# VH-VL binders against Putative hydroxypyruvate isomerase (Gip): the designs that were tried, part 23

Target 1, 264 residues: Putative hydroxypyruvate isomerase (Gip), of Drosophila melanogaster (Fruit fly) (p36951)
Amino acid sequence: MALKFAANLNFLFTERATSIAERIRLAHQNGFRAVEIPYPEGETSDVVSAVKETGVVVSLVNLAFDKSDDQLRFGSTSVPGSEKLFRSQLDATIDFARQVNCGKIHLTAGLFKGGQESDYTKTYTANLKIAADSLRASKMIGVIEPINKYAVPGYYMNSYSKAAGILADVAADNIQLLADLYHLQHLHGNVSKTLEEYKALIGHFQIAQVPHRHEPDVSGELDYGFVFKALQEFGYDGWIGCEYKPKTTTVEGLGWVSKLGYTL
Below, E stands for the ipSAE of ESMFold2; O stands for the ipSAE of OpenDDE; V2 stands for 0.75 times the mean of E and O plus 0.25 times the DockQ between their complexes.

## First folded at step 10 (VH-VL; framework fv_remtolumab_arm2)

Design G2b (from G2 with light chain Q53E; at its last look DockQ between E and O 0.54; V2 from the best seeds 0.00; counts 0 for: pae O 2.8 > 2)
Fold by OpenDDE, look of step 10:
Structure G2b (fold): chain C 264 residues (1-264), chain A 126 residues (1-126), chain B 107 residues (1-107)
Amino acid sequence: as target 1 above (264 residues)
Amino acid sequence: EVQLVQSGAEVKKPGSSVKVSCKASGYTFSDYAISWVRQAPGQGLEWMGWIIPYFGTADYAQKFQGRVTITADESTTTAYMELSGLTSDDTAVYYCAREANEFWSGYYDTHDFDYWGQGTTVTVSS
Amino acid sequence: EIVLTQSPDFQSVTPKEKVTITCRASQSIGSRLHWYQQKPDQPPKLLIKYASESFSGVPSRFSGSGSGTDFTLTINGLEAEDAGTYYCHQSYSLPYTFGPGTKVDIK
């Protein structure tokens, strides 16, 4: 099967557009058929309009978050005492996702700022169970993502084994693992075997080169020619998020697609 | 405390180039974009372009395309704006400004200019 | 590019009076409109971000409202120190653009 790529609009087209709506248009103009977006606080109507205008698929939406709190900026899902906030954020995100017909939400975990990790685990598990029920009712899935400490210091979800344990406890088939190969390489390496080990849990992929997080064809630790073939063999038929920093401009960097033998 | 400190006043001849620096301090340099805005005497504000140090990408207003270059040095936390082919119409105060956006995570999408440099006067005259 | 217009161009106001400045965008920009104050020989200073959010340290007499294409900056009880030029700025799309400015003098 042909791989499908989505533009992560936290990273792509940022040099040319400030609004998510405009980035959606740029993505479409450059051949993308799908996009990943943050929760567009204050811009939901514009984004809905842009999606309708372009016809692009919204393949992933990040959970709404609180910008005013240093601990909560990366999510509230694991943060003890933020259960009510999480629920409100979840509801808001689901409502928006429904409007753009997005069926997948990244349930950001938040930062560990001290205390007992077990409390965060307890909170995270409980909130993910709540999310599972809410998302199921909307025919959506949630994904959790292990993120490396170099990218986000203190991020609670920082291990694939941890993620697996959490998912086992949550025991919901609509809560799955987001495998960002950039983070996977930083966290654990051994990409092929790790993917094989956690195959049954993975519900989404994202890509970037390591260590500088540029385009897949840039020199780095990962051979994406090999990796993409592996993903094809993996049988993944979803959108792959392009969450990388353009080395120069987004548009100039898009040559990697054809260079590696793929199409958008 | 967030500070943007710009280089001193410049007097240039027509046809020459000017390079203005903007030293940033008091925050994580790579997390925020830097914009350049100029103001001709008695006139309004005109956006010239910006750079995102985290990405290393820059973009410019069409009016200045091919004539302006914006760069950033993360090691010195300094942004630069170079304008070539100067004419008298380029006489202005040039400002650098920080955009309140954290690009390392992509979760913040704020683009207000919350801090400004003191300005650099560039005079182009024969 | 998105064009911003302001009204009025100039106004002279007695201290303690209410000042209203409007900014209109050529197209919808949601809430991505910001207000700045500039005094002579100084850089602009951020007053209001995203239409209605006050920047840190800004007196409560300053407020912003609006969405889409029409925005308003209000000064409830003008102080002598508020004399200057006020600019709106859109960050909806590149290139960034500013309004032409509204000069406010004290009578």
Scores: ipSAE 0.192, ipTM 0.708, lowest interface PAE 2.8, mean pLDDT 93
Fold by ESMFold2, look of step 10:
Structure G2b (fold): chain C 264 residues (1-264), chain A 126 residues (1-126), chain B 107 residues (1-107)
Amino acid sequence: as target 1 above (264 residues)
Amino acid sequence: EVQLVQSGAEVKKPGSSVKVSCKASGYTFSDYAISWVRQAPGQGLEWMGWIIPYFGTADYAQKFQGRVTITADESTTTAYMELSGLTSDDTAVYYCAREANEFWSGYYDTHDFDYWGQGTTVTVSS
Amino acid sequence: EIVLTQSPDFQSVTPKEKVTITCRASQSIGSRLHWYQQKPDQPPKLLIKYASESFSGVPSRFSGSGSGTDFTLTINGLEAEDAGTYYCHQSYSLPYTFGPGTKVDIK
């Protein structure tokens, strides 16, 4: 089976374009059939138009966020006291995702900024149960992502064992794990064994080289030739998010695709 | 805390060039784009181009293509704008400005100009 | 290139009155419209970002609204210190562009 790659537009084409709609057009022009995007606050109609014009698949949308609050700018899902905000953000994100035929939403956790961690875990679990119901009604999947502290200091969801425990408590088959191999290597390592251990939970993948978060074929800790073969044996048939910092420019850095035996 | 400090005023002859510096401090220089904006006497604001120091490559408004070069030096956290072939129409105040959001921060970048340099007056005469 | 126009060009206003400044874009720019205030011999200062978000330290009398092609900056209760020129700026695509400015004087 052939692996399928999506451009993450928080990272790729950022050196050439400022709006999400413009980045969608650039991704399409450079051979990408799919993208991952943040919730496009204030630009939803422009993004819907760009998706229609290009025919790209939107493989993942991040939950709508609150840019005005330091704790909430990386999501609200775990943050005690923001439950009403989370519900409105989820509804807005589902509505947008439906308009672009996106079936996966990253339920971004938010930052731990003090208080009791148990209160965050209680809020997170409760909100994920509510999200499961709303997403199921729209035939969508929610994903949660462990993120390492060097990428997002203070991010609540920061370990694979924590994620697995919470998913067991939520007990919903449409709330799944996002395995970003860059974060996985920082947080856990032992990639092939870890993929097998969490196979039943994983619903989405993202890639970057370790430690500098560049293209998969740059010198680093992960052999992506081996890793991609492991993903094919995993049986994943979805889009793989290319969430890396171009070492030079986005387009100059795309050589890894053909070098490793794939196409966009 | 964030500061952009520009080089001093210059008087130039037609046909010469000018190079204006913009020293940045109080933030991670490579993570934020810097734009150059000029303002002729009594006129509005005109965007000239930008650089993202991480990439080291610049993009320019069509009007200035071929005459302007924007660069960045990571070791001194300084951006530069050089304009060649000066005419009296280039008499203006030249500003550097930083974009509000960190590159690849995970934020939804808005790309407003949150901090500006004090401006550098360039006078082209005689 | 995206053209921004502003209205009015000039406005002389008595203190405490409401000031309304309009910026119109030649195409949809979503919410990627920002407002700056410039006083004589000073650099511009950011007031409103992303159509409606107040920048830190900006008095609450300043507000922004709009999306797509039509945007408004409002000063509710003009103060003497608000005299200056106001510019809109789009960050939707390169090249960035500014409106021509609206000069506001105190009468």
Scores: ipSAE 0.692, ipTM 0.864, lowest interface PAE 1.8, mean pLDDT 92
ESMFold2 (binder alone), look of step 10: mean pLDDT 92; pTM 0.938

Design H1 (from E1 with heavy chain G27Y; at its last look DockQ between E and O 0.73; V2 from the best seeds 0.00; counts 0 for: pae E 3.9 > 2)
Fold by ESMFold2, look of step 10:
Structure H1 (fold): chain C 264 residues (1-264), chain A 126 residues (1-126), chain B 107 residues (1-107)
Amino acid sequence: as target 1 above (264 residues)
Amino acid sequence: EVQLVQSGAEVKKPGSSVKVSCKASGYTFSDYAISWVRQAPGQGLEWMGWIIPYFGTADYAQKFQGRVTITADESTTTAYMELSGLTSDDTAVYYCAREANEFWSGYYSTHDFDYWGQGTTVTVSS
Amino acid sequence: EIVLTQSPDFQSVTPKEKVTITCRASQSIGSRLHWYQQKPDQPPKLLIKYASQSFSGVPSRFSGSGSGTDFTLTINGLEAEDAGTYYCHQSYSLPYTFGPGTKVDIK
């Protein structure tokens, strides 16, 4: 019941390459069998080629986003008035995900920038219901992630309780929870109990050490020897996203894999 | 307000070294890459290398491998470029330039050079 | 390393006319191409980022287009202050490279 690790290319190999396609090649060259990527706007053809060339699994794609708008650069899913944009972004992301055989899309929530929070929750729930139908038609799932305020100030989806309530209202089996253990520790703590409490909802995992978001084996709040054992007991057989800031370089920091008894 | 302020002009003998500083202000220094670009009199722009201060690891154009060292000091928010074994061909204006957006904002960092230092003229005089 | 070429090397243009500058990459670079203007004794200034996005404060007469290997900077209605040298720059992979430059003079 070995764990499987994917390189998150928003974070890893960033010190060596600027394009997602080149980061895919570097991840493959350094033993990764899977990656997580943002929607590669303006470069989709190059990324499709790099995936084909290397044979890496694309385990997760982030929803396309509008980098020119401060509220929308972290997603549109919750933002009232952006419903047409969200639909367009979802369609583009699904189309790309099909080309790279990715079955999981992170439906990034966006920033709360004022107005009524209830309007954001209404928009979020409605958009997730629409996403559930579109994703099901393509044999895909969507994931939502509670993110702590120190990482992304103002991020709408910032609580496990809020996420669970919204998922209950959406009532779709293909919209699930992304449990990033870095954010989980910041937002909730009590990792073992929290994993048990939300087990039925969780469809994806990501890892980094707390509080500085470095490799799992650096000094910090989480004992990843214990945590990885808990993930194996959880019975998760998908890819675990390595979404951490290399303390030095990506490659120099990969020693934790072997040290903790795993392989890429 | 983002600012990059470089050290003053230098005159150097052939065979010596030069170290140019680039003092940054108005942003989180460690999260943005700084590139060094030079321009010989009447010539185009030539990229020399890059550093992201957070990682401390630099990468260099092949032409300068073995002669250039790019470093960063977070405590003073200053980047440095040191070029050794100077010849008259190294006479140029040396610029530092910051890359747009925070490094951690994903691939949406476009890596264009939005802020440039004023330039440091290095003259290698026989 | 990715080689950028520019065309033309030099262009003398009547005021108010259209200027077109081409940059070609030796391999696909997606949209990661940027344009700079340099006037004598000044550092370069960013005009267009990510192939087609205007940088803050850049006059609307400047526009960029292209993707992959072929890119164009257009000055639609040249003004006297636009005289200078224009460089393209790729940020797709390290080492970064610049085109050799296009000098634009007023005729």
Scores: ipSAE 0.338, ipTM 0.686, lowest interface PAE 3.9, mean pLDDT 91
Fold by OpenDDE, look of step 10:
Structure H1 (fold): chain C 264 residues (1-264), chain A 126 residues (1-126), chain B 107 residues (1-107)
Amino acid sequence: as target 1 above (264 residues)
Amino acid sequence: EVQLVQSGAEVKKPGSSVKVSCKASGYTFSDYAISWVRQAPGQGLEWMGWIIPYFGTADYAQKFQGRVTITADESTTTAYMELSGLTSDDTAVYYCAREANEFWSGYYSTHDFDYWGQGTTVTVSS
Amino acid sequence: EIVLTQSPDFQSVTPKEKVTITCRASQSIGSRLHWYQQKPDQPPKLLIKYASQSFSGVPSRFSGSGSGTDFTLTINGLEAEDAGTYYCHQSYSLPYTFGPGTKVDIK
């Protein structure tokens, strides 16, 4: 099966377009059939219009967030005392995702700012259970992502084993693991074996080269020719998020697709 | 404290070029774009172009295409705007401004101009 | 390019009065509209970002509202120091564009 790639619009086309709607159009113009987007606060209607206009698939939407709080800017899902906010954000995100026919939401965990980690775990697990029910009702799935400390210092979800434990406790088949290979390499390395170990939990993939988070064909720690073949062997038929920083411009960097023998 | 400090006033002849500098400090230079905006005497604000130091990429308003060059030096955290083929119509105060766009994280940005340089007066006269 | 218009062009206001400035975009820009204050011989200063978010240090008497194509800057109780020219700015698409400005004088 041919791999499918989605443009992560937090990272791609940011040098040329400022609104999410405009980035969607650029992604479409450059051959992308799917996009990953943040929750477009204040731009939801424009994004809906852009999606309708272009016909691109929205493969992933990040949970709504609050930038006014330093701890909450990366999510509220694990933060004790922010349960009400999380519910509000979840509802808003589900409503938007429905409008763009997106069936997958990234449930951002938030930052650990001290205290007892067990409290964060308790909160995270409880909120993920709530999310599971809400998402199921909308025929959606949620994904959680281990993120490395170099990218987001203090991020609560910072381990694949931690993620596995939480998912086991949540015990919902519609809450799954987002495997970003950039983060995986930084966190654990041993990519092939790690992916094999957690294969049953993985519901989404994202890619970037390591350590500089550029295009997959840029020199780095990961051989994406090998990695992509592995993903094909795994039978992954979902969209792969291109969450990398273009080394120069997004368009100039897109040559990696054909170079590695794939198509958008 | 975020600061943008621009180079001093310039007096130029028609047909010549001017290069204005903008020294940035108080933040991670590569994480934010720098825009250039000019203002003719008694007139409004006109966006000229921007640069993203992290990418080294610049884009310009169509009006200035082929005549303006915006560059950035990460080692000195300084942005530059060079305008060639000067005419009297280019007489203006030129501002650099930090654009609220965090390219390092890729997170949602508002792209407002939150900090401005003090401005550089460029006078073009024969 | 997206064209921004402002109303009024000029307003002379008695201190403590309410000031309302409108900005209209030629197309929808969501909430990507920002407001600046400029005083003579000074650079613009950010007042409101993303339609309604006050920038740090901005007095509470300044507020912004609107989405899509119509936006409003409100000064609740004009102070003498608020004299200046106010500009709206869209960051929805390149090229960035500004409104023509609204000059506010104190009577």
Scores: ipSAE 0.753, ipTM 0.888, lowest interface PAE 0.6, mean pLDDT 95
ESMFold2 (binder alone), look of step 10: mean pLDDT 91; pTM 0.931

Design H2 (from H1 with heavy chain T57N; at its last look DockQ between E and O 0.54; V2 from the best seeds 0.00; counts 0 for: pae E 7.8 > 2)
Fold by OpenDDE, look of step 11:
Structure H2 (fold): chain C 264 residues (1-264), chain A 126 residues (1-126), chain B 107 residues (1-107)
Amino acid sequence: as target 1 above (264 residues)
Amino acid sequence: EVQLVQSGAEVKKPGSSVKVSCKASGYTFSDYAISWVRQAPGQGLEWMGWIIPYFGNADYAQKFQGRVTITADESTTTAYMELSGLTSDDTAVYYCAREANEFWSGYYSTHDFDYWGQGTTVTVSS
Amino acid sequence: EIVLTQSPDFQSVTPKEKVTITCRASQSIGSRLHWYQQKPDQPPKLLIKYASQSFSGVPSRFSGSGSGTDFTLTINGLEAEDAGTYYCHQSYSLPYTFGPGTKVDIK
């Protein structure tokens, strides 16, 4: 089974374009058939136009966020007291995702800024249940992502076991796990066995080399020649998000695709 | 406190080159793009190009392609703009400005110019 | 490149009056429009970012609105210190471009 790759436009083409719409066009021009994007606050119509123009698939949209708040800039889903905000963000994101025919939303958890972690867990679980219902009505799925402390210090969702527990409590088949191999390696390694352990929960993959989060063919802790074969054996037929920092430029770095024997 | 401090005024002959420096402080230098903007006397603002220090790559407005070079030194947190083939039309105040963008936060930025250098006057005259 | 136009080019205003400056883009730029104030012999200063977000330290009398192609900077109750030239700027695509500026004088 051929692997499919999507350009994460929070990271790729940022050196050439500023608007999400322009990045979509650049991604398309460089051979990408799919993109992952943030919620494009204030730019939704332009992004819709760009998607229609290029025909690229929007494989993932991040939940709308509040950049002006230090705690909420990484999500509100787990933050106690932000339930109303979360719901509004969810509705906005779903509306946008529908417009671009995206069926997958990353439900960003937010930062743990103190208090009782159990309160965050309670809030996260409750909000994810709400999300599950809303997303189901729109034939969408939500994903949650364990993120390592080096990338996002204080991020609430910082463990695969934690994620599994929460998903078990949520008990909705349309809320799944986003396995970013960069974060997975930082969190506990043992990539192959971890993927096997959580296989039933995983609904999305993203990639970057470790530890510096560059292209897969850059020297690092992960052998992506092996890892990609593992993903093929895994049977994942979705889009793999290329969420890495280009070492030089996005375009120059795209040589990893052919080098490793794949195509966009 | 974020600060951009530029080099002093320059007087140049036609055909010569000028190199203006912009010393940045108060933030992580590599994580923010630096743009150069010039303003001729009594005129508006003109974007010349930008650099992302982390990558070291620069992009330029077409008007200046082949004549401008923007560089950044991470060790000294200083950006440079060199303009060659100077003519009287290049007489202007040159500004460096920080773009409000955290490239690797996982969220897109607004790319406004939130902080500016004090400007460097470049006068080209025979 | 995206062309920005501004209106008016110049206006002389009595203190405490409302000032309205418009900026129009040659194509849609979403909300990637920013406003700057420049006083003589000074660099531009950011007032409004992303169409409507006030920058830190900017007086509340300054506000921005608009999306797509049409944007407005409003000064509710002009103060003497607000004399200067105001520029809009788009960061939607490269090359970045500025409006021609609107000069505001105090009567």
Scores: ipSAE 0.872, ipTM 0.928, lowest interface PAE 0.5, mean pLDDT 95
Fold by ESMFold2, look of step 11:
Structure H2 (fold): chain C 264 residues (1-264), chain A 126 residues (1-126), chain B 107 residues (1-107)
Amino acid sequence: as target 1 above (264 residues)
Amino acid sequence: EVQLVQSGAEVKKPGSSVKVSCKASGYTFSDYAISWVRQAPGQGLEWMGWIIPYFGNADYAQKFQGRVTITADESTTTAYMELSGLTSDDTAVYYCAREANEFWSGYYSTHDFDYWGQGTTVTVSS
Amino acid sequence: EIVLTQSPDFQSVTPKEKVTITCRASQSIGSRLHWYQQKPDQPPKLLIKYASQSFSGVPSRFSGSGSGTDFTLTINGLEAEDAGTYYCHQSYSLPYTFGPGTKVDIK
């Protein structure tokens, strides 16, 4: 069946609007039926209103985070000593996600800044088990994303093998893998075989072209005509996050949708 | 160290144009919006417009539409504001300011003005 | 466009006293309200961002609060060096706008 695309609002419409609520309205006005958003600290009421006004689906929300701490600004989930903060961030994010009927939360890992990696892995696994219980109570899924070092230097979750091992240890069917094809190509490559290998774990997809993280149809390492067909064969029926840097403007760069045979 | 250094004071005749430069250093120029803000003598702050150098598109306050052009040159990490059709009402100090945000980082942007240029006095007379 | 008003226009304050400055927006702007201090012959300086977050190096006597349409800057224990003009600024939507300013003098 046809693929479904969501606008990631940390990336798209950033040239046109500053607030997440306004970016939601712009995404809707330009044909998007779904969005991905960060936890909208300080403006949750405005975002809830914009979602109700437009009827867009919120397909993914990033875990609330602490901008004031260099280690925690990319998440707390793996960071030893942040367990109390993680719990409060999770509770706040679940409460918000419920208000916008979002069923998926990206449990951002945080940065490795020294110490023993095994301590991070223990913290990460324990926090993911806690998250699994809380998310299940709200009928939600958590996702974890391997992220390449060129995008976020020092990000703890940086390997598909590591992610799979941790998910096996967590042993919860509602904690799944976010396969961002931009990061996957940087970290692993061999896209079609990798999708087959991790099929049972994958619960969300995001796209951008490699290496410059632009639209899927710019020149680059990935043939998105082939990749989108592989996703259809995969049987994925959720939203695909468009998490790319517009090469010019968001709207000028949307030609790939129809060019590759899809609609928003 | 983030720094914005503006061009020097200018004296202009009515009807002419002025182009003020803002040289940025200490950060990735293309990733941060630069706004222009002016202040007439004894008056408050007035936002004129912005540019995000990466996109090259500018937006302007309605009051200045048709008279202001904001541009950026990534090779010299310099933003420019050009105001045409000057009148005595345009006598002011003109500031450039950087927004305290990094695009595409995975967290939301607040768009406050964290660093300001020293200001450029433009006097329109005679 | 979003209009910001400030109150009071002017305040003369004895050192060590509390200063309260309010900013009101013509529509909800979430927490996207920022406060700046401007001393004579200087550019503005950021004090408080996103309604209540202190900018780096700002003395703890400065704090901000509020959301939606009503915002407050508080100087708890005014110092002589705090004399100047204070502006609020919204970054919720373009065009950005500033409040008209509140001048604070030392008695």
Scores: ipSAE 0.715, ipTM 0.869, lowest interface PAE 1.6, mean pLDDT 92
ESMFold2, look of step 10: ipSAE 0.605; ipTM 0.832
ESMFold2 (binder alone), look of step 10: mean pLDDT 91; pTM 0.929
OpenDDE, look of step 10: ipSAE 0.853; ipTM 0.919
ESMFold2 (binder alone), look of step 11: mean pLDDT 91; pTM 0.936
ESMFold2, look of step 19: ipSAE 0.028; ipTM 0.643
ESMFold2 (binder alone), look of step 19: mean pLDDT 90; pTM 0.925
OpenDDE, look of step 19: ipSAE 0.821; ipTM 0.909

